# Ledger of designs, part 12: VHH binders against Protein ECM9 (ECM9)

Target 1, 377 residues: Protein ECM9 (ECM9), of Saccharomyces cerevisiae (q02202)
Amino acid sequence: MQSSLPLCREFFEKITAYLDYHDFRLTITANQPSITLPYYVDEKAHSIELIIFKTTFLSLFQEAHTYFNKTFSDQSGISNENIYYMTVGFLLTTPENKTVYNVHEDLLKRYFQDNSVLVIPDLLVKEVRLIQRLLCSSNNRINKSSSLWILYRKLFVLSLDANTLVLPDILFVFHSSGSQHFSNYYCWNTARWFYDNLPYNKRIELFNLTKRFCFQNVKDCSSWSALAYMVCQQEEKKTDNIRDFQRLTSSFNVPFKINKVDLNFQVQPADAFTQELVKWIDRTYAADWPPYLCLLQITKFNITLRIEMDSVLLTWRNEILNFEENSGHIKMINNTPIVPEKFSNDLLTSVNFAHFGYKKLFLNKFLDKNKKEQSDS
Short names: E, the ipSAE of ESMFold2; O, the ipSAE of OpenDDE; V2, 0.75 times the mean of E and O plus 0.25 times the DockQ between their complexes.

## First folded at step 2 (VHH; from g4 with Y103W; framework vhh_8ghr_2)

Design g4a (at its last look DockQ between E and O 0.07; V2 from the best seeds 0.00; counts 0 for: pae E 20.9 > 2, off the site)
Fold by OpenDDE, look of step 2:
Order: structure tokens, then C-alpha cells, then sequence
Structure g4a (fold): chain B 377 residues (1-377), chain A 121 residues (1-121)
């Protein structure tokens, strides 16, 4: 029976092709006059890029929309399969559509609750890959879709029930998605959620992936914030994330595998990480705020760490003073160090102004926080 | 020229309410554009608070503000709003309105100047 949604089906088949490839990039781009094909696939040895053109994108939307109107207005010809493909089309074209999201979720629930469905694992794998590849797409509307990231959480819970935690590589999505669009709040918020709900081995992996990402993306505030959280979890946030996980498990009738979550488990001791971060900042002459902010966030939660920071603070203070003595006062505008015009062509000096400027900002904020805490105690 | 102008910020007590406005000019709200509210708290990083696609009315919220904040848009006025209820001290921040293009853009491409919201007893 010819699918009533041939375009959406085709899209699904393409986006779920090469299931073993985690380096899959979905690119949505403007029409190219020289290309008449609806899709372009660039297959490399270890990576695949699926390119969808605007016209194709719009056609998918139209097909899904047409079916939606037909099915939900006339209640005629309802097929779960067709509904699924319809929702797939909408997930691409209108990822924040709540109605579509609900329909999609309900359909998944029905499939997974139906014991007669023999191919549940295959569908789950394809579903996960679909959502992963959407979240890692070049399009910011899709990549930063809060609805899709919520769906990803749900799929994680479902994967646990199917004993497919390791498949299909659930954790790479954060790095991949974050690399497509910087400072993706929902991406890294989801990473925090995963961190709180993953078994220890996977938590370690996620931590390392996040750390690596941060060190490679110094300007990415969201990832650095996530890293800070992973080092020093806030109890309230942790509790909320765990509660949400439990809610989802209940919703999907997934047996709650109480991971003996050692609530005190730390992948890396906070003091060790703090030392590492300080060294990294100094070594790289970090010229962006997120690393310093990360340090500030971590040290705020641990009094012991604050004490240990005294030596660092003194050293940095002296460095700043020395720099200002030699190069001039560092001016800050809206918490951004300003590089004097006379040094605009001097890259090294420019970096130093930023580096020492953010050290200065760090010191000021650190000391201000300490005063407030002492006043409240 | 694309311009976003925020208004409505100010001082409010905990539990109070504020409504922020973002007047857009130089472009028209469409399904290809999203409007976001991003806040910067002192000593904190940027947080995407809420996003709306004006043409569809689709909205998303940060967990921190979910149930308390409501983003909306009036297409006829080319203005987005952020209704903030049950304000907390931790909501203190500069709130920025930003445009996000659906096509050919990475992230938010235009920002307002921001409006300060201070929640203090």
C-alpha cells in the first residue's frame, strides 16, 4: 500500500539510514539552482551529510499538514504508521508544535505498550537516531528545540527499559549538537539531566565529553555552566532532575531501576578539578569569561575550596597589578575588558588585556560573594 | 535596520510581577523567525528564558521559569512580551530580547539593549 505520506516516509528512511554512523549531519539549506534533487547525500568514509533543500522542506511540511487536516478533521483513514510519518515530518518542520509532539509521544507510548509489536527495539533505535540527527542539525530552530530535547529525555528512559542504554550512543549528541550551535541552553540543560540520571560509568563518560567540549569551546557559556554543575551539583536541581526521571519512568511504565546512586559520587573531586582549571586558565591565557565563571561557580559551593583559592587569588592579584603597571589600567565595560586602541594590532597584548581583565573580574566577584556570605552568617 | 527595544524592567518585590516588552522594527514576525528572552544575571552566564515563534504561537521555557513566565507575541504590533509572575530574587538580571532566524543563521543574530529587572525585598 503506497504510503499516503511518501515524502515524509522518504525523509524518515534517509535520516534513519546508516544507523551505525554517529557522525551524521543533517543540513538544511537554501535551494541551489543547479540541484534538482530533493536531497543530497554526501557519504564519506566515516561521516554522512544529508542535505535537505528548502523546497523539499516545505514539501514535507505540506504533505504532513495535508494529512493532518484530513485525518484529524474527518477521522477517516487513520493509520498509526501514517500518523507516525506525519509526526516525523512535523518534527523536522515544526519541532515546537505541541500538538504534534503530543501525538508523537502518544503514538510511541502505544507502540511500546503494545506487546504485539515485535519490532520495538528497531523502532526505538530508529527513533533515537531520528531525534539525535535532528538535534545535531545545522538548523538552529531544530537544534535548539526544547521539545525535541525533552523527547530525547523520554527516549533515554525508554532505552533503559529495552536494555539499550549503550545504543545508539546517547551521549555524543551533546558535543555534536553543541558544535553546530554554540551556547545551546537546552542541549546542556539536558546534559545536566542526563548526568544526574546516568549510571556511574556513563556519567564519567559524559563528564569527560563535557570537559573536552568546554576546553575546546572557551566561549560557550552553556557548556561551561553544565561542567560547573557536574563538578558541584546543586541539591535542588539534582533532586528536580531525579524527580523528573522518575516521573518519566512512571509515565512509560518503565520499571524504576534504582541505580544505587551514590549521591556523593563525584567523577572528579572538586578540588582536583579546580586546580586543573586554574592551571588551564593560566596556561592558555584564557581570554573569555566562561572558564572563570565556571571556577567562580564551583568555588562558591565549597568553603574548603575557597580557602584553597587564597593562594591563587594572591598570585592573580599580583599578576594583574604588574600588568596594569606596565600596560595600563584595564577598563571594563559591562564586565568586558577593553583593549586600548593602541594595542589593537598587537594580538598578544590584546589577549593579555582580556586574560588579566577577566582575572580581575573574577577576583572582584569572588570577594564580593565572600562578603555577602559573611554578612548572612 | 533591524532593531529590538526592550522595556518594562524595574524594581519589584519578591512575589511580584512584571511585564517586559520587546518592540521589533526592520523586520516582521514570521514563521522563519523566533523571538527569545535571554537574561544575564550578575555573576551568572546567559540563560535562555523563553522562546516564541510568533507565526505559530509555539513557545518554550527554561525550567527555572516554567509556570511563572509567559512569552507572547502580537504580530500586529510586531512586539513580543514576557509576563513574569511570582518573581524571585534569583530572577534578577538584565533581560534581553533577541531574534533568531530559522534560516541561515547561527543562534540569535540581533539583540536589544536589555532591560534591568531587580527583584529585591
Amino acid sequence: as target 1 above (377 residues)
Amino acid sequence: EVQLVESGGGLVQPGGSLRLSCAASGFTFSEYDAIGWVRRAPGKGEELVARIYPSSGSTSYADSVKGRFTISADISKNTAYLQMNSLRVEDTAVYYCARESYWDSEGFDYWGQGTLVTVSS
Scores: ipSAE 0.000, ipTM 0.210, lowest interface PAE 14.1, mean pLDDT 86
Fold by ESMFold2, look of step 2:
Structure g4a (fold): chain B 377 residues (1-377), chain A 121 residues (1-121)
Amino acid sequence: as target 1 above (377 residues)
Amino acid sequence: EVQLVESGGGLVQPGGSLRLSCAASGFTFSEYDAIGWVRRAPGKGEELVARIYPSSGSTSYADSVKGRFTISADISKNTAYLQMNSLRVEDTAVYYCARESYWDSEGFDYWGQGTLVTVSS
């Protein structure tokens, strides 16, 4: 008699194999005419790509689904290990199946309380590897799965037990996952959650990673929004993510021996970051909106920064007036600067229309928000 | 300018159904634009009931309405819908359609005028 879940078990072993690389990618793709293998491992100098072919993916789904249906009808042959491997198959193929997600989580909780529940070597290490590598998938349904990002938060909480040696590699996950999907809201909201709950040294590392990512991926609005959140959090001290962390520690019976995050200790002072960002915008002729929106978010409720912006606003207004005097009025369609057709082949002028156009949009939004705040007082 | 117009509110008995509509104008749906339904019961704060990203069809729901409410969108009509089934007295509220865009601050930045839903025997 063959194993109940040979495909799901094989997948688990492949995806959780120890690999000492700083980058990992999981790809689900159409079958190739010349390749009959269910998986292909593409090794590069500093990265690994695990490729799952479409027929293998569908077979994993069918195997897991068939076993799931047996758990309702036939109680014979049901083991915790088989249930676990079934849930692994679902995490890959249908990660938003909440029933199976809850079964997977329950097994982890029970294992945490009693290691004999699952006889799988190094289970917590492999579980962290599994979830991290799923989140490095090029497939949107997996990479943008709110359930997998929530499970990742829970694995962080579970890893904090003093008798465990397992911790998630947060730099690996956010670097790899963020780079694979433009403006991944779930990825960058999870980065906010970790920023609020990490020890200070790791908070510095996450801040610096996020900042570098933003400047390397200027159009990525979700990462810029997360960076703005991190800058503002040092003053705002929002407790939503801290309360969620506390809720999770209570539900998992994790000891409260972790030093609470001191949000007063600044990674980069907000005024210093604001000055750096304004200088960067000016020197690079920034022609994309997300950096400007980041400035709006940071200056929204900080009175000192709003006053310090007065000289920037005057300078930018004069620059806009000079540009429009020389090149014509900047038109906006849906808050996007339009390059006149006569300049379409003039790259410098085209960039300048975007640059000064977004400065103009920033000024309009900054002044409107400040007027509303003053009129509401 | 962005305009959001709600319709479909009214009086219904417990266990009944209503379908709310939110007609949007002044923007086209994109991957990052979201539209949500927020409700405010008398004397209570705001609750985000449901959210949809119309371009992708991705949805989320408050725990209080999961399994009873369904949000959907028709991009060609620039309209979002909230199908409310198995209505309860505690669902009585003014329901607002709201929109989020990356051109502005985080959160919902444009709101409709609201439509009243009353669930009463």
Scores: ipSAE 0.000, ipTM 0.122, lowest interface PAE 20.9, mean pLDDT 80
ESMFold2 (binder alone), look of step 2: mean pLDDT 79; pTM 0.798

## First folded at step 4 (VHH)

Design a11 (framework vhh_8ghr_2)
Fold by ESMFold2-Fast, scan of step 4:
Structure a11 (fold): chain B 377 residues (1-377), chain A 120 residues (1-120)
Amino acid sequence: as target 1 above (377 residues)
Amino acid sequence: EVQLVESGGGLVQPGGSLRLSCAASGFTFSEYDAIGWVRRAPGKGEELVARIYPSSGSTSYADSVKGRFTISADISKNTAYLQMNSLRVEDTAVYYCARESYYDSGFDYWGQGTLVTVSS
């Protein structure tokens, strides 16, 4: 075989294949003594999983890094296609390498100006598919990579060019990536950026996805923080996200397309969401802090909603007192309700101690008097 | 309005059985819709325990429940079921019914959850 970078190219082709599958998972696993395959594909009805063994992953790392080191000694005979495949290998193994990330981005920018720079069939479609599937992978180093999430924003901006015809599957990526890495900060921070820059119809879809994800992932502080952001009016942060979008459109020479009117609408009124969240907490016996923190963030810094919470505070206080009368006083350690040892094997009672404990913590924090300005930093 | 409503949870002794039901309304099962059962216990992450594609009858199970749990669907009743046999203390969790839509970004609609407690 006269192939340069055979592993980098092979994995690029494998990850960008299977166009009929929406759910694509990339898994890196320990070698099994009985299995000599470098990788295998687990194909199901509407999902595909590419499983790469650790030694093969290390070989991919070695191939990409060896080629990169060679580029410092002599660049004669080195094709842009090989440089591209090398950068793909880095995105898979060391996405934090800013130098190689910049090489990858520069190749894409040059390709958008002159398609002859990279002779790879369907490059733009494959690039979007590659980055989306990497962000949806089970590898926490990849799915939380700040560089890959920044590249995804750039690919979104490039998709707005009329000549590109590529539409990123934003909703799938946020749901899948959020599910693969608990409290994926860069995933949900990027969701805030998209929320501020998407047209209203897509903003509704993203808001509803984020809300649904939060209700299903009650412990995920990053997703709940994003949901609170989407409900709250945070003009300074919104302005920063819009400014970043404008900088990217200028950098890639893409026309600014967002309608100013769309950017000023809230998907769900804060009062309606607050009522929904309180009812959800009560109905589900929510036993984790993030929903309560979301409620605190939304209501504490909105004076009208804070006043409307008086009836909720009274109801929750009475519920806590009734529970403590029957089950004993709820103890808190490091802002965590403690389940008494005698109830540790009783799931229902344990859930109730956590539920009423977090209600108690919420009441204490809601009523707390700050002597400093109530401003978010 | 799309809704998934669970029923059939409760308290059961180790070795016992329960059947959970998930009634779907506001949509009909399609070739691209899968129904899954996801469980969550306090202090543990979410686990997909069973999945079915109602149109094909194709099923999959987590290793922890294989041979003990059976997922099924009745397309005419627009209802999915999880038959849970040989229950263990470790099966204690809140069980959620969820629709996985190929076109709508994975699990897009969830039920409200039903508590299953396995205790003596």
Scores: ipSAE 0.000, ipTM 0.102, lowest interface PAE 21.3, mean pLDDT 79

Design a12 (framework vhh_8ghr_2)
Fold by ESMFold2-Fast, scan of step 4:
Structure a12 (fold): chain B 377 residues (1-377), chain A 120 residues (1-120)
Amino acid sequence: as target 1 above (377 residues)
Amino acid sequence: EVQLVESGGGLVQPGGSLRLSCAASGFTFSEYDAIGWVRRAPGKGEELVARIYPSSGSTSYADSVKGRFTISADISKNTAYLQMNSLRVEDTAVYYCAREYYDSEGFDYWGQGTLVTVSS
């Protein structure tokens, strides 16, 4: 019986406002100011931040769920616009609710077949901005939502229809979402999907963004795994991502396909990247595992790179032996190098134990991998 | 009413230069657009000689023209160019400007072509 959703509608309008700003951030916080406000807009020259207080967030949750319960028990007199606003409220508060996600997606599909179904101005533009801004939010429940990342892929495919001309800002989304949530699996898994399905020039941009992000976020296993994937020829997963793209284009009746010539083009040769990564590890004294795991992953399927590693292995073994002669034996617990107590206040020596410890772990795993590969016929 | 209009073709002696222009109308260059120059000589198949993504400036060239031809685009004029230097008799062909939108199984719009004859 409820025919209006003032909070759901208001936050849809606020989140989809400021159409010319790339740097729009959504923050949900428990830190209530001395004066009671439902939300705050921090507007700067090149960035906008919408800050929603937890009390308002709970009110938004209540409004959306109350409407859903009434609509579920009595389907008479409901408008598609109100159902849409209710689904927006769920995407902000309960994005893991698959039932409401399906309702949201079905409304969009119906709208693109008949735009009279949902009378909201500039809906596709606002929907793309909404989903991008949700994925860039500081709320881990929202920015790691598999449903929202799947919807983003679908919106990207739909934007390829020449009649829409909507361009999702994928590079900003991956950088922002990756920065908001450490080791964001769905973010970087979606980056792999885009890498396999983007035209060559955009693939270059995504690769370079991923590489820069990894070098700035040494501990982020998800971004480093995505980088390793982009360097390696993992044909099975690439085929799966391409098939998924083709299914989506068919589902939305989008006539565009990926150029087969561009699909076989590597942005950076694996040997050149391997040399760059080894030099980066040595130069920065990398003291975290993900870069070393990346190096293991890129050599796994390439026998030529494995042979080329012989000189690196010898150099690193000699460095480890020299370090251990001067500083004592590197102990490993659960694949983590242990810094002796006497060096805990010596930052340089502590970093060196981690650095040479991970080089030692790399050598052990590289040799073990080679022995295992020789047993696999 | 998407149209691509070529100009700048003509007769030139071996070692000479020509600049081809491709004026686009009915659409504006987006980050998903690629503009290619495809040539067809009598008795030969189609050859993609150069491609540019106007928004990014990314370019590629066929081995036969690499180092001699330069593709460029002016987004403000919605026009792509092919600068052809050190022309050879084997460069004689009809040159077509073509648009590809997000790799839509090849080129979806073609110009009418401009004839380039390299002869003494």
Scores: ipSAE 0.000, ipTM 0.280, lowest interface PAE 15.2, mean pLDDT 80

Design a13 (from g4 with S101G; framework vhh_8ghr_2)
Fold by ESMFold2-Fast, scan of step 4:
Formats: C-alpha cells, structure tokens, sequence
Structure a13 (fold): chain B 377 residues (1-377), chain A 121 residues (1-121)
C-alpha cells in the first residue's frame, strides 16, 4: 500500500536522516527557474544544508492542510503514522496551529507510554532531531515559534526517561537559533528555563555560551536579558521554572523530580562577572544600551556590588565630563543619546557620543534614589 | 540489566598507585548523569571520594584525596576511572562505583559490587 502523504513523509525522512552531521541547516528560499528539483542537499565536510524551494514549501503546505481537512469527512484508512506525518508538515509550514500541535503532542505522549501506537523506527530520536533542526532553521517563522520552543521543553522531559538514549543538544540549538533571528524572545526565554532546570555543570556551560553570544551581539536585548537573569538568579522566577518542569513531568506521567543541588559547583561569581563586564564595556567602547542595562540589573539586586561600583561611577563621570568639555554636551532623547549632525560623518566621534551617552544614562539610572530597591527595602 | 562492574583493586604499599575502572552496561552515561566513587572503610561510614559528569568532564573531589586522586571517564567505552596516587594506609577501603542521575534518582541509584583496596606494607 502507498503513502497518502509523500511530501510530509519525505521531508521528515530527509530532516532526520543525517546522523553523522552535528551542523544541519534547513533553508527555505525563493524558487529558481533553472532548478526543477523540489529541494537540494548541500553536503560539506562537517555540515549539511537542506534547501527547500518556496514552490515545494507551498506544495508541502497544501498536502498537509488537504489531509487535515479530509480527516473530517472520511475516517477510513487513517493511520497514526499518516496523522504524524501530517502534523510534521504543519510544524514546517504552520507551526502556530494549536489544534494540529495538540494532535502531534498527543501522539508523542501515547507513543511514550506504548511504542506500538506509532510504527516509526527510532521515533523519539528522530523527533528530537527534527525539532532541533527546525529551531535552527533560517526561517524566522519557525525558529521563533513559541509552540516549537514549548515542544522542545517537552521533548527534553521525555528524553530524560531511563528507557531512551535521546539527548537534546541544547547548547547548539540556543547558539544556532539565537544567531538566526535577532532578539529571539522565545529562544532566550527557553534558555532561562533550561538554566534553572539543568545540573550546575550544564548551567555553567549555558552561562558561558550566553555570555559569549552577548559579547558578540551587543544589540540583542533578549540574550542580554537572559544573561542578567542567569547572573542575578532570582529565586521566585527560578521556582516558577522548576514548577513548570514538574508540571511537564506530570503531564507525561514520568516520576522525575529535581531533588539534588550540586553544592560543589558555582556559576561565575557576580562580582567577577561585574568586573569583567565593566572592563569589556571600556575596552570595546560599547555604544549600545543592552550591556549597560545588564550591568544595571545585576548591580541593583546586589548591595555589595552597588558599593563596589563607586570607583567605576567616579571614573565614568570624569570621562563624561572630559568628553563633554571637548565635544559638547551629550543630549538624551527618550533615553537614547543623540549624535550631533556635525559629527555624523566622523565615525569615531559618533561612536564616542553613543558610548559616553549610555554611560551617562547608566549613571543617572544607577543613582536614582526613587528606585524601590533603595527606597522601600 | 543495569550493571556497574569495578576492577583494579588490590594490595599496594604506602606511596604506591592503583587505577580503578568502572564499566557500565545496560545503560549509557547521559549528559545529566554523575558517576561517583564512594568508599567504605571497615567500621566507618561511606565517603564520596570523587565525582564526574562524563559528558562535560566536570569533576569534584573530597578534601581527603584532592591532589592525589584523579577521576576520568571514557564515553565511547562507557567506563569511568579513578587514578589513585600517593596512597596512604587511611585509603584502605572497599571502593564502589555509583551512578547518580540529576532528574531520576535521589543520590546514587545504581552501585557496583565494590573492589577492595588495601594499603599496607
């Protein structure tokens, strides 16, 4: 008997087939008139890219949606395997369809309890590989999908089962997905969730990855917010993320609990990180707000660090005064330093107005006595 | 079906060295598993000597053995090792290899049968 979902099945097989490749990229691109193939595989020594043409992507969309509509009129010949392949097509083309997402999740839950529900070899391994590769896709509709990031957390919980060898490559996924979409909110919010639910050795790895990413992506508010969160470690928010983990384990009927605290491990001390960040700001002449906001967030939650900032504040104030004496007063509009028109063609002076402007904004916000942390508690 | 098998114990003189091996079967070391070496001397309680997360190589040691013992793991062989140098009479104990899962255990859930290390002249 013949498959009724040839494209959905084919792309599932292609996306999950390359076991030997760590770096797999999925690209959706404009249809080229000279190419008559539905997709192209670009294989290199250590990476592979599956390039899907827009015309083929539309055909995949049509196949999945047509099959979904048929399930309302004719139930004969419907297999769980075909329903699964249909849901894969939706994850590729319409990842925000909650109805089909729920069908996909239900099949995985049932398969976890009884492997005979879906006769697909190594399904959990392939599912983890599929979802990781979708989140690393160049398609911003896919890589920032809240549903796919939620599914990734669920797959992580399922992968913890003692009967499976499936392990999600979370560090690669956060690096790759973060790089594909500027300020990917769900990517970096999910990184916070993992940070709170990972053992301390993995928390250090995730912290180091997040820090490196931030230093290379100065303007990315989402990654810098995640970094500040990891340094501050707010107990209430950590409790919420642990509670969410427990909710997911209950949803899958698994007895997992986070019951051990690794007391032998510590993340980078907040004071050491604060010193590193200040030196990095000065060395790079940081001219964007997110590093300064990170510094503000870290210091406002730590009284000792606020006191230790006194020397930095004095140094930065003197630098600002010296700059303003030589280049004119730094004007702020809506918390953004403005570069005077006369300096717009002088790149170094323009960068310095932004750099010292954000230092000035930081000083004003740091010294604001109306903040709740100084006035109330 | 899950099993940890220790080897490499024996009699050694003070100042000598031994290398203990722990072969895991029936499961593979996950990136969330810690493998520990726990010892019990006659008439004394259990002491966690060394711990490793095989996937990351992160290690920790009891103060009593720090600088003398080195724990390592080979993921491809599904085996953990404890290199014991500058052995002292007080190191005489039965050494157990044990697996600790961060998510699925309350401490060490799978134990080997133990291997005896005797440090004596």
Amino acid sequence: as target 1 above (377 residues)
Amino acid sequence: EVQLVESGGGLVQPGGSLRLSCAASGFTFSEYDAIGWVRRAPGKGEELVARIYPSSGSTSYADSVKGRFTISADISKNTAYLQMNSLRVEDTAVYYCAREGYYDSEGFDYWGQGTLVTVSS
Scores: ipSAE 0.043, ipTM 0.471, lowest interface PAE 6.5, mean pLDDT 81

Design a16 (from g4 with D33Y; framework vhh_8ghr_2)
Fold by ESMFold2-Fast, scan of step 4:
Structure a16 (fold): chain B 377 residues (1-377), chain A 121 residues (1-121)
Amino acid sequence: as target 1 above (377 residues)
Amino acid sequence: EVQLVESGGGLVQPGGSLRLSCAASGFTFSEYYAIGWVRRAPGKGEELVARIYPSSGSTSYADSVKGRFTISADISKNTAYLQMNSLRVEDTAVYYCARESYYDSEGFDYWGQGTLVTVSS
């Protein structure tokens, strides 16, 4: 049995260092360096980037897996500290290994109950920092890992009992992780979970961050779905997320319950957001479906908003008819507006076909859903 | 150890002003904690007069003190304040600083020792 794991330990120490830096980036690169180095630290005035070369990453993979295999054949010299470092190596290289993930989680859970289980200074602070920096990494295998996002929720629950622990920087993590991976499903699904379990003032911050991100990332269906969720009153899903929080507190044997003081407060009135979104669509000539789907999802759960949409529907119908009179009929194939071959090299006209095409698709889907609701009355 | 220590109470004439301070230790002001001022007059129940979430600056006040009292927080000093203006005889009470955790169903989980405010001539 190995008495130490030098690469696993070294990378844990490097990733959890730099207390004064909020902007820490982890990059794994396959580029051939002109100089052979295991890794490189690019230190700037307000940011640190740890660049790990692919060959070193493979060595880290080998070290962690070799140690794991030995745990079944030779148990002499095994320490909880070495097991922890081995699990860190797995989180960096194979975060979807459920067996090793469970070992990592069990060590943290036991440490929460009895600090003598794992003798690592400031472990919870370093663990939160480690997982945040992994989720903010440029490596898509790491930043979209469902296991790491679930661990982040668990670390949040564990952090609630540590009065001296720096709480997870969730706003930075969602913005950074969302920016690193297009349509990061687990990132934005976790944002919904936090939204339902945070106090009103923090929900305002998360909502505003999500809205700004969506307006800058028009094609990102995951972030736009999260935004629609935050605007809508979906009591069943909210209850499920709150119940999940309670299950996590029970599993860690902590007596936490959410104070219900602001449970039903909405961050932004749904009508005000709907008006803002319609104006944004018109101003930007939005030519991608996610904003329109967001608008459709919001209006699905609010009868007052459906009525208020009548003026928007009339305006958009008239715009479509006027455009089709001048440019020809907009054809839809598989819910995608088709740009005629004649206009495929004209960027402005192509964008307008997509813009009015998605308005047309929105109208058709909106009217279909409204007709179904009328049949149920 | 979590501690809240009040100061600034005393005797004041009707129409006068007092500024109460609440120094917090053992935790940092964050979005997950509200700081409230709760008063108890002789022979009456407890009344929450003001609450602040220090990280966001979000505040709320009891109707009896709106326009007269202002709650604030200094995150760098880890201290909350209650500025009391246009004081009335009815404001005479022991004023407690208390922490409310969003993740604790019992409401206020830590209380200061209280500071007496007497409004009389």
Scores: ipSAE 0.065, ipTM 0.486, lowest interface PAE 6.0, mean pLDDT 82

